# VHH binders against Dimethylsulfide dehydrogenase subunit gamma (ddhC): the designs that were tried, part 18

Target 1, 240 residues: Dimethylsulfide dehydrogenase subunit gamma (ddhC), of Rhodovulum sulfidophilum (Rhodobacter sulfidophilus) (q8gpg1)
Amino acid sequence: DSLNAGNIRLVDPEETVPVIKIPDGIYLRTPNDPDDIIWARVPEFRVEMVMAPPVHPSVGLRYRDEYPEQDLVVQLARTSERFYVRLRWVDPTRDMSTLRDRFRDGAAIEFSESDDSVSYMMGTDAESPVNIWYWHPDGDRVESLAAGSPGSLTRLDRQPVTGASEYRTGHGPDDSQWIVVMSRPLASEGDHQVSFERDTIPVAFALWQGADAQRDGLKLVSLNWIFARMTPDAAPAPGN

## First folded at step 4 (VHH)

Design s32 (framework vhh_5c3l_4)
Fold by ESMFold2-Fast, scan of step 4:
Structure s32 (fold): chain B 240 residues (1-240), chain A 122 residues (1-122)
Amino acid sequence: as target 1 above (240 residues)
Amino acid sequence: QVQLQESGGGLVQPGGSLRLSCAASGFTFSDYYMSWVRQAPGKGLEVVSDISYSGGSTTYADSVKGRFTISRDNAKNTLYLQMNSLKPEDTAVYYCARDYSEFWGTDYFDYRGPGTQVTVSS
């Protein structure tokens, strides 16, 4: 019932991980279903999440050294039609959770539009723009956003990403967790939507955890890009 | 070119009400989370409330929950804060702020207005 993060492989900074191609003819029970049996066949990996470094004085006023690191468990898969990401993480505020806390929780995956970007920050310049998929727990809404630098965040005209989530409670202190799936058709429509025609895509992650009714909950980011390889290995996965 | 201008502050007695407004210009208002932030004399900044792009999601600081209501009118590029049951400890300069901090740490405001003074005293 626990997350058991210690039993899941931690990725190294800037590591390349495969996006698992689900063979044609395998039916996903429901698009975006977090409980679909297919997820047991996709390798999990851990990403270490840390509190984002301050870039503006207002952020610095609330930044504290004592915030704990948190692990994010990630699975990446695709079909011939869609790209999928599945995220899960422990909710450290389980016992104090309210609807207001849930509305301030969130998760995002960030895709670099440049194949060679190594920055974990959202869009460090106009030549290295990023596409962000931001999941909101209210209604499982996912926003597709673009950013070229801090302050350049733009909501894109087309919103092709769908999301689904489940909050699971458990009996142990670290058993409660969010599970979120986001997906989009492989075909891109419009500027700044990530192209899955690339061999390798740099990705990064962010999590928001509300502490109570205040905004000063945890906002965590992955330290470095990891590289999602769209071309799968010819060799079958272990146990296959 | 980005401008935020607050109005509606003033002097009120404990238990009174005020409605603050913030007129936004120079950007696409509906693309941004917006916040009300306050600073009491000798204190740091406190985020009072925030509101999502459409107004469908709102949050409030514990100190103001049940008393304050944030809202927005995207057609008029205007943010509002309805303040009821005001207390002396609500005395502060109130700032309207544009916020994309959801992707960068906590409470990163790239623009805020000059502020409007709210004084709650007998």
Scores: ipSAE 0.000, ipTM 0.194, lowest interface PAE 11.0, mean pLDDT 73

Design s33 (framework vhh_5c3l_4)
Fold by ESMFold2-Fast, scan of step 4:
Structure s33 (fold): chain B 240 residues (1-240), chain A 123 residues (1-123)
Amino acid sequence: as target 1 above (240 residues)
Amino acid sequence: QVQLQESGGGLVQPGGSLRLSCAASGFTFSSYDMSWVRQAPGKGLEVVSDISSSGSTITYADSVKGRFTISRDNAKNTLYLQMNSLKPEDTAVYYCATDEYSEFWGEYTLDYRGPGTQVTVSS
């Protein structure tokens, strides 16, 4: 039941994972309820998260201490009307402040706008952009962003993504975790918003862990793209 | 307008010491994280040390750990770099820089504006 139990399968580099279709006769209690029982029927997979390479020299210096690798647990699902991602990770501190000497917690999923392999950082160039859904814990705010290279980040005019979260405290530091759900209608509106009409969508992830008195904030990214395959079945049939 | 003025560079023998200073004005110095950044001839920028606004968090590049010490005096709006056991590879122009927080990156970017101070380590 803890992320470190080893019972959740680690995804292979560039693996194709199914997006589970939830049948129309099954209703989520709310669009983004992280505790909805339907999540017990969606397969979990683990993504290895590592410290992001520095975009600027100061970042590399600040994060030069050796930090342990972090796992992110991911679940992907959809209905006939909406796409859902549920993220779960261990975070011993709940950092929501935006004070200048502190980092806040955050999580993101990145979608490649092309089927080509792109940099996990932020696209490869202006013609290989990514759409990013960036969740913020204060008010469960999700920003839909576009990026075409490191430092070329644009907030999109339309903000169709909704978020919900829960921070569950445990009895020790390894037991506390964030659970975040983000969702958007399948219909894409506006430039650079990901289209779910594709058979397979490359996805990547990022996590921001807040700072405390003895630790600077951490930025973690997945090193390998995962290919999210839209599926007509509610769940894969065993033996197929 | 943020203004930074570096000083204290010069020519020293290998194994020698120098103390760099950076005088800051035009902003609330005590509220900003600060860095020392260097550029050797024909090379890119390298951040050598970073210090938080309160002075409680300090980091060093592996190339200078154990030899350089960063400090600050918020009452005097001054940043310092004590450089000991200098090596020829420390030859560079040294700049002080302010850090700016990017919410998306979850990290700081540097803003350096002074002319720098030249450090040359040669026998």
Scores: ipSAE 0.000, ipTM 0.169, lowest interface PAE 12.0, mean pLDDT 73

Design s34 (framework vhh_5c3l_4)
Fold by ESMFold2-Fast, scan of step 4:
Structure s34 (fold): chain B 240 residues (1-240), chain A 125 residues (1-125)
Amino acid sequence: as target 1 above (240 residues)
Amino acid sequence: QVQLQESGGGLVQPGGSLRLSCAASGFTFSDYYMSWVRQAPGKGLEVVSDISSSGGSTTYADSVKGRFTISRDNAKNTLYLQMNSLKPEDTAVYYCARDTEYSEFWLTDYYFDYRGPGTQVTVSS
């Protein structure tokens, strides 16, 4: 069963994973369709998600002693025109939550703007600015955010990222899952939007799980960077 | 456009009280957690207290617990901080801040997407 995250290879901290180039002449049937046939051809990897460390006092005040760990399944792909990330994770709630809290439910990918010299675990004003794509289930809206540049989290003027999702209800407890695809043109406008012209891009992930009747909301992050390897296209033919 | 404006700061003697207010506009105030954050001279930001969107849940830093009370009036789009038994160590600029849905991102030194210009509180004999 493709829903069993335990059968998928766990990546090591700071491991380099390939971004799969979709060959020319192959088109996605629906650009953000989580079920598009192309995803069967993109390798899955598993990222360990843990409760975020209490770096800020407000985080520490709200966190309880224990949160369940869970894995995030990630697929990275690109065309000559767009970058795609597909995320899926098992909802740890056993068939009990019927509502998603708009403020606490979501998924994000973070791209480092730095030269890979600063740890993802730092949490300081300007040492490691990042571009964040934050998916909201409400309307499959993705917000492009910057962190670190003004000393605080900033919503960017340009919002070029599109998203699509589905929630699959399983036939037993703990087998329901979210599947989310986010994508953006490779070319971007504006400060702090990630550049895909680098050979390797540090990426990290975050998940927010809504509260249910038996459990408080969960805020989980991947620790350490994982490096997405972008292989540049061959130089364009003369005149193109 | 989101705006937050603090008021109620001033000079007070140790053991005294002050009530800070924050007027919010440009967003649906009742949808957001709100916080009071302070910065003492030459120090970093310290989160003092936060309050849930409904006002049903509050938290306090150990340094102010039992002395400060956070509250809100969603009908008036206003956040309050009642400060009792003030100490010289409470001297700081106090900021009203709107918590972001991303406030748990430890990648930033601030977990707020908006804050006001601040109001000065000075506790001196």
Scores: ipSAE 0.005, ipTM 0.202, lowest interface PAE 10.7, mean pLDDT 73

Design s35 (framework vhh_rezetamig_d1)
Fold by ESMFold2-Fast, scan of step 4:
Structure s35 (fold): chain B 240 residues (1-240), chain A 127 residues (1-127)
Amino acid sequence: as target 1 above (240 residues)
Amino acid sequence: QLQLQESGPGLVKPSETLSLTCTVSGGSISSSDYSWGWIRQPPGKGLEWIGHISYSGSTYYNPSLENRVTISVDTSKNQFSLKLSSVTAADTAVYYCARDEYSFWGDLFTEYYFDYRGQGTLVTVSS
């Protein structure tokens, strides 16, 4: 695994990170442009991603014995109207295909409905359901999902999240990256869609890597919540 | 005691649709704790996941088969079924129906984590 990210700060488990408020009057080129100049002013942080543990292995499960490590680079921002997340990561298979519409391929952010630091990953706690934004490479489709207890994963009837992406070939071997932006209006419509009226929202992440030359896909998850702070004390001045 | 029983024709002609049913006894197919799916084993090869359906009706298919596969559930009969269209000799296999203990992450994942399966039924594709 490599990422051209040596100078990007690694967040601690359960660390609080600010959601940067984009000042009023800043014109975004397009709502989800991954190359918008505003992203140069939003702090980047790294989240350590690890292979998801098998929960209920079956007879004949083709589970890999390898445990790859990878970093996910995250940026969080908002306007007065929308919330934005920007994700970038190395494509570990170096798959240069522009069509990667496989169910195993994707990236996700999860928002906890609980304000506590309790781990509600894997859908094991009905009292602390999560809202998931799941990005698919083909057509930049984002699904808004909800999960809480075992058996509760549901595609929500409202699908307000939009996305855009780029695959960039970088310098050097294994320096090619996916860059994904997902966004939604701050106003929440319908049950289990995350509310951005909260001061702080626990978030977690997942990545799905499609089949490589060996045809084994993998799923990487963050092990701990990161806390996204929605109410900054002051908007950054122009030039920050 | 939970039991899963496959049923359907053991011989299918090339280009036809394979149709199999799984009858569940000793447990409810509408239980929110489980999903239900199909796996197969061609002669001399390993297990291949075909797809599964959650209690809520959400379906997930192996990408290599997704354009040919439909899985559906009939809660009134405590059954779920597989339809595989446009079959060829490569689809000759022992087909198993299976139960998967639901996990939040399993539904966003195309690999199978089946904890229980039926005895299997051989399907031969031949003219």
Scores: ipSAE 0.006, ipTM 0.178, lowest interface PAE 10.8, mean pLDDT 72

Design s36 (framework vhh_7zox_3)
Fold by ESMFold2-Fast, scan of step 4:
Structure s36 (fold): chain B 240 residues (1-240), chain A 123 residues (1-123)
Amino acid sequence: as target 1 above (240 residues)
Amino acid sequence: DVQLVESGGGLVQPGGSLRLSCVASGFTVSSNYMGWVRQAPGKGLEWVSDIYSGGSTGYADSVKGRFAISRDNAKNTLYLQMNRLKPEDTAVYYCARDTYEFWGLWEDYFDYAGQGTQVTVSS
């Protein structure tokens, strides 16, 4: 298996990718296990990750030239009861414990709540917010957040998303990787939690890498929505 | 000029309570994501609690149900109420601000932090 080498298909911005339906009985034995054998049957795709716009212009100058660009490997699956996302990316950081103590490492998936045209950066407004699942390694904590405009980022009252991860170290920097699984019941409860009743769910991604001794941390984002298609079956009705 | 000044630390017995204060100047506490982080002797930095500009709060599992974060807009001050303190809560506590403008919490996780206040839980 290759972490970067191009044997995994790169998807275009705004491309539609399948969410694979898998048997409940296999998954429920080891829910959220990032190494579960079922993942060998879920198609992988690569998403190009680019540097987020800089907050301060001088910080953004040459930032891309100083940090390696990387891809995010994504797998999307569901059972009759839950939605799953599995993320994998190369982390060349050598002194992980020191860097991770800064709480700047993480990964996120963003869902459009209302329609296909909402901004992937923050939603378009309070009427078209986005739901964000933000994973960080502190206890595999996943926060379910809502955002509709700059400064509006809010932690939601209900936190239904579970996370699990593995950091795999290799003998070289290209061999070290994070593997993260996040999942939630298909039935949504509470304001601003994404609904899986739609056939197609717009998704976007972000990665945060901690600072080394010489540089600030790096945030990488996907540029546009990717459309996750909930085939072959529709999601279960909430409150059935 | 941005300034954060923490206070309220000290020596307390297990089971006791302390309230930490963080007085801000040069910006408005209620308009920013803010939090408390701590560093125990010989260990790395641990996130404790945060409050979003919209008022939503979060807590580390180690302190959930014992600590409460709040703010006073009139005093431009952030608080951490610490109840049922344990020896494991012994640390320097730092107040911190994050002004990141795009979605994502952690790119500029602490663009400013104060000098810290020492909390020691011992008998």
Scores: ipSAE 0.000, ipTM 0.180, lowest interface PAE 13.6, mean pLDDT 71

Design s37 (framework vhh_enristomig)
Fold by ESMFold2-Fast, scan of step 4:
Structure s37 (fold): chain B 240 residues (1-240), chain A 123 residues (1-123)
Amino acid sequence: as target 1 above (240 residues)
Amino acid sequence: EVQLLESGGGEVQPGGSLRLSCAASGFTFSDYAISWYRQAPGKQREWVSTIYSGGSTNYAESVKGRFTISRDNAKNTLYLQMSSLRAEDTAVYYCAADTYEFFGDWLSEYDYWGQGTLVTVKP
């Protein structure tokens, strides 16, 4: 239900996790509803998120403090027509209301376009291009991006990904959380949009906390690729 | 102090051309992807074009073949050459140092906007 680090299985880097097929006849109350009852039937897993290593000198100079470990709770599901990812994380941002400028909260999932990639970072040495779904809280906007070789970071011409979110305020910082759902049709349209016709897809994640207009906020990334298996399908029907 | 200052807007007839400029200061311009956005009256801000630190470019479908984005890193200046202008190109044009950063670190939180420059295409 709520974020519970003690009872949600932590997934190791390069581990394989299932994408659950939602059976026909299960009605989603609202498209991309983060609270839809179907999510109670999709297994959760926990990913350790760490401060992003500096890859550019100006970015590196901004990481001056020690930060606590953060976990991201992930659920992966699909129908016969769409792929869904649901993300949950603790965000005490609203309990730290001294900032007068807008927060730059965000969340992303990265898909490797190759089965061989094991890196969570896109760099000049990246052998395989990646497709990125980048969620912004303002208007639940999701951008589909591509990155690979030097000079290749770009916003894709087709923007097929839709998003929806909730910020839930609970008692104390540990209870306040973002919940984000992103989804896209399984059919791939245009270059560098991830193909879901593979048996296994490498995925990685990123999160960031709000920032002062004059300085960067906290950026967190998963340590390595995790492999999303497009099978097994949904839980067995009665009698199977 | 990050500052972006757009210029070059004005009134032009359909089929005409304009060159917009954006002067940047307060950050290492050459390290960042810089974008053009536009906002027509009563509408949401729309992405137009991006140029990355290495010189690669991307364009919205509606402006491909008509607009050209370029940069001069020595002058910390971004340009948008607009040709074959149409009535639907009428908007305030903004430059932005976006959340996209130097290659390999695309999740930068640098997101600064200029005041904009008005382009009016009027028959």
Scores: ipSAE 0.000, ipTM 0.167, lowest interface PAE 12.5, mean pLDDT 70

Design s38 (framework vhh_rezetamig_d1)
Fold by ESMFold2-Fast, scan of step 4:
Structure s38 (fold): chain B 240 residues (1-240), chain A 125 residues (1-125)
Amino acid sequence: as target 1 above (240 residues)
Amino acid sequence: QLQLQESGPGLVKPSETLSLTCTVSGGSISSGDYYWGWIRQPPGKGLEWIGHIYYSGSTYYNPSLENRVTISVDTSKNQFSLKLSSVTAADTAVYYCARETYSEFWSLEDYFDYRGQGTLVTVSS
């Protein structure tokens, strides 16, 4: 049950991973329960998280020799009505600060609005916009955001994403972890909300480390897009 | 080998409570690794998940049935039971008890690594 990221398969750059279809008639006890037994049936994969390139010289000076590489464990699932993502990562310090820092501590999944996007950074230009589901630990709030370029983060009018989390305490720095589930109805409403009517959706991930109040916009990011396959044809065939 | 066996009345009158028991043999129900569930198949229809229970007594129910369903466990008898209240003809089905697994699944049938042979319950006067 303890997180051992080294024993979980590392995903390849631009790999296609299936979004596991939870069969009709199976219901999650509580929407977004991170401890629901259904999650034991969804394959885990590991994403290597690295420090995002600095976009401002002063922030760049603070990137040096800070925040070692971190692994993120990801699970993707859906029902006929909702999309779910479950994230796990090692975090020895539970940072729930209520200061007005937008990106103090949190986790996000980023969805490319374009199937042609090859960017692994959040919104490198206005023609490669992303929809971001940003979770922060204070009150399990999830914000649906849009970004088209550095500094262009905007909070969307509709906030359809719900979240839940658990901080699991262990006896060492590698034993304590956040577990976060975020979900949204498959039907999208409003501009820049990701559409799940696509066969394959490029996704990327981000983690914000909240220990350093001087690191506005500093985050760990996945190196490359991963393709989330929504169609049933991506699921493994039942075994005989 | 693990075996599950349903038992209970095969005929229930409308408005009454359907009551079934699952007896587990060849293994213990007191395991942190599994949930123990009930599923049904109405004539000519697919499988429908009813709910499950953990050996501690924690339950989860299908939202469409939750107002009528109670699942209970008796670890001393190695049994778990289903009660479905206020039954109608629509509740006529073959009822299965099952062990729910951590294995990947691609259909409702694959969700369960062991299940009973099923028991037909007819709701009729």
Scores: ipSAE 0.000, ipTM 0.261, lowest interface PAE 13.1, mean pLDDT 74

Design s39 (framework vhh_7zox_3)
Fold by ESMFold2-Fast, scan of step 4:
Structure s39 (fold): chain B 240 residues (1-240), chain A 123 residues (1-123)
Amino acid sequence: as target 1 above (240 residues)
Amino acid sequence: DVQLVESGGGLVQPGGSLRLSCVASGFTFSDYYMGWVRQAPGKGLEWVSDIYSGGSTGYADSVKGRFAISRDNAKNTLYLQMNRLKPEDTAVYYCAREVEYSDIWGTEYFDYAGQGTQVTVSS
């Protein structure tokens, strides 16, 4: 009933993880559904999520005294047509008290547009921008965003990412969890939409918790890049 | 291209001291908050300390009273003075550039980090 994250392998910083190819055309099984049994075939890995470092000293003093740690379970898969990410985490919300608090919950995956192996966070320079898929629970809306410098966050003209989610209630507040799937066609259209024609893509993650309205800016991040390695469609040619 | 180059790590006994340095290039150093983050073996990144361009500082509770962050804007250099080191301080220490937090999107706290410098505290 719990997340049972302790039994799932913790990935190291800058570790390479495979993106598993899922068979196409399975009518009764689809990665679009967070509950589909096909996800049992995709390897799970665990990412340690920490509170985002404070930018301003006065804000930082307040939030540093309240450092929560959270595990995020990640699965990466593709078909011949689409890329999928499945995220699972414990929602630390004891009780959802207001409508405003619900709108602050969210999850994101960030894709680097460069093959940079340097450990760095979101918001790279203009020559190394990132594409962000930001999921909101209200209507399973996913925004495709770009960021390259401070204040450069922009909503992209094309919004090709679809989301689906399930909130599973557990026996206690610490056992309740979100399960979210985000997906997009492999073909990329428009600037700053991640290209899946690359062999390896640096990825990072973020979670927002809106349970405590007084903890504005509570965001959990993976502070390291993990490298997603795409599984090819065709059998490798001799010599590959 | 932004470059951050750390130095000053090494092996030290519990209770000892080390001073880390980070030389920055490729941007206007004085326009940015700068900080240190660390990663212990098998753990995620932990924020250690930050310093505003005007000199105001912040520290993680685990290092308050033991570590001191400082900067020299004329030399584009960030420092971390580490005192009374504990085995728990063993980690790779990264110099990092901080960006302004967004009300909508708080993912910009660190946009660049260096390659890191190893600190090992053992007897």
Scores: ipSAE 0.005, ipTM 0.127, lowest interface PAE 11.1, mean pLDDT 73

Design s40 (framework vhh_8h63_2)
Fold by ESMFold2-Fast, scan of step 4:
Structure s40 (fold): chain B 240 residues (1-240), chain A 122 residues (1-122)
Amino acid sequence: as target 1 above (240 residues)
Amino acid sequence: ELQLVESGGGLVQAGGSLTVSCAASGFTFSDYAMGWSRQAPGKERELVAGITSGGSTYYADTVKGRFTISRDNAKNTLYLQMNSLKPEDTAMYYCAAEYTDLFWGETSYDYWGQGTQVTVSG
């Protein structure tokens, strides 16, 4: 069984997607279980991921359009007490079958502290800082980081984000997938930790794929912000 | 808080060898690509060596064949073994951890320690 990404709606640039409110007392029985049946109630959406430039770029020697397509499936949920993000993706390399390759993977969600759409994609504006939750498969550790521009990335003193994951092995690389859940209390403590008091929050994503003996790993990023809506949708009007 | 602390610098005669070390804390060291940069007074900072989490290495042409970068993930420590040292290798040596700016798609070495001084006489 594959990711089933072809049946999942691709999100548009700067689209608003709902954060689904889950009743308290059901999900919190199994807070970060990636396989909890509650996730069947949360709509999935697909984010197109593109390859990030390497740390030592070679001018004119590559084309982004030549890189393999990679999709990230995202689910966003909350209770009255916590925010949850669930991510799943297929390994892009056919040789990622060893335990070492699994320990080299990673996933992140970025939350913008600003509603300034012009600054979001550039990441250069110190007035538009981001909070990053970076999941590491090694021990399901999540780092909460802050960044504004290149060179401003800082590990925050408070580390309130918890992670859990499952690597689901298929018979081929197209059937092997990571499933990752990250969560944090809605109450924010400390500077640069994302505030969930906002009506909508711009979010973006990144994936890291482990290196094998023949090549360096891949770093994939979403190029477009989407807006996570924290408030519940209004009841539909008569005749809708 | 991510911290990088360099050590092992000192005074060495030309043609000699020296190993500098970088102790990392506040993050999962094994997940990060690491590098060594140097800066002499009045000169631009130069990235001299890098090592990925997978162990792939990079060297600047100025040090290729003489310097060896390595890591010990169990000790959260990065090393730079410097052989056949020359007076022009005299500089403050800085340890750095790679990060990715997710919106720019650019990776760089932006976490820096305080440095360790290497002086080559001759």
Scores: ipSAE 0.000, ipTM 0.225, lowest interface PAE 10.8, mean pLDDT 71

Design t01 (framework vhh_enristomig)
Fold by ESMFold2-Fast, scan of step 4:
Structure t01 (fold): chain B 240 residues (1-240), chain A 124 residues (1-124)
Amino acid sequence: as target 1 above (240 residues)
Amino acid sequence: EVQLLESGGGEVQPGGSLRLSCAASGFTFSSYAISWYRQAPGKQREWVSTISSGGSTNYAESVKGRFTISRDNAKNTLYLQMSSLRAEDTAVYYCAAKTVYITYSGGEYTYDYWGQGTLVTVKP
């Protein structure tokens, strides 16, 4: 039940990673099931997550500079009909409680709407619009959001993303983990919903850790963008 | 406003060494993961190295064992010590930091700041 992060390849910032195509003829009995057997055929990679820096200087949020780095394990896959992301991470709350006086855990994947955000950039502080899939554990709700231009977070009119999760309790303090799957049809409609017709898509990740009544919630972000290659490698079949 | 300013570039012979600096202002430097990137003439920008707020380091395979990233939080400065330089290391070197702002619903948007760059030329 442990994350087993030491056996999983760490990706470099701005590395290109393939989205694995599920071969034709594979039957997915339970779409979005975090434990679906197909996930054993999709390679895992590890993303280093660091505490989010304080909000823009105008706002004044305080950062805890002693927080350790944490890993997020990611798997990316698609069928002819849907895109899937699977995330898992160790819950840093060793003695997690169901008490109401805590902020919720959460996870997000962010898709850049512009390739310019990860190409040659010099002397720019521009916000690029992003589509955000924000998973909430309560009812496995996923919100599709836009941020950037026009400079505010907007809940999009269409909410096409479905989520499913499992909280897996381990035997040791660092063995408990969240496993989250989010998916959406490849066809997109509406402004600011990510288009999967692009050859590569810059993606980034965020995690929100719950906190007890005496502590603020913790937000972790990936170190930089990585590129998801949408012309994917096929997932290996059993026995091959 | 977040600003990054690189320095320390110049001309060097193959096998030589240079130390690049990146001076940061407008944010709490010690809280940020900060990276070095480079761009050779006519080529795409390439990631070189990253150091996290906690001091964890990562390097591109092409520079492992030759380059060392470090930070001095008291000076708000990032460094890249480059050794055993090769013609292929000729590029403009940039530092980059992620920064965030609060959105309306209490969410945060992450975006990158880039410095103006410093040119490193490895001459035969």
Scores: ipSAE 0.000, ipTM 0.159, lowest interface PAE 11.5, mean pLDDT 71

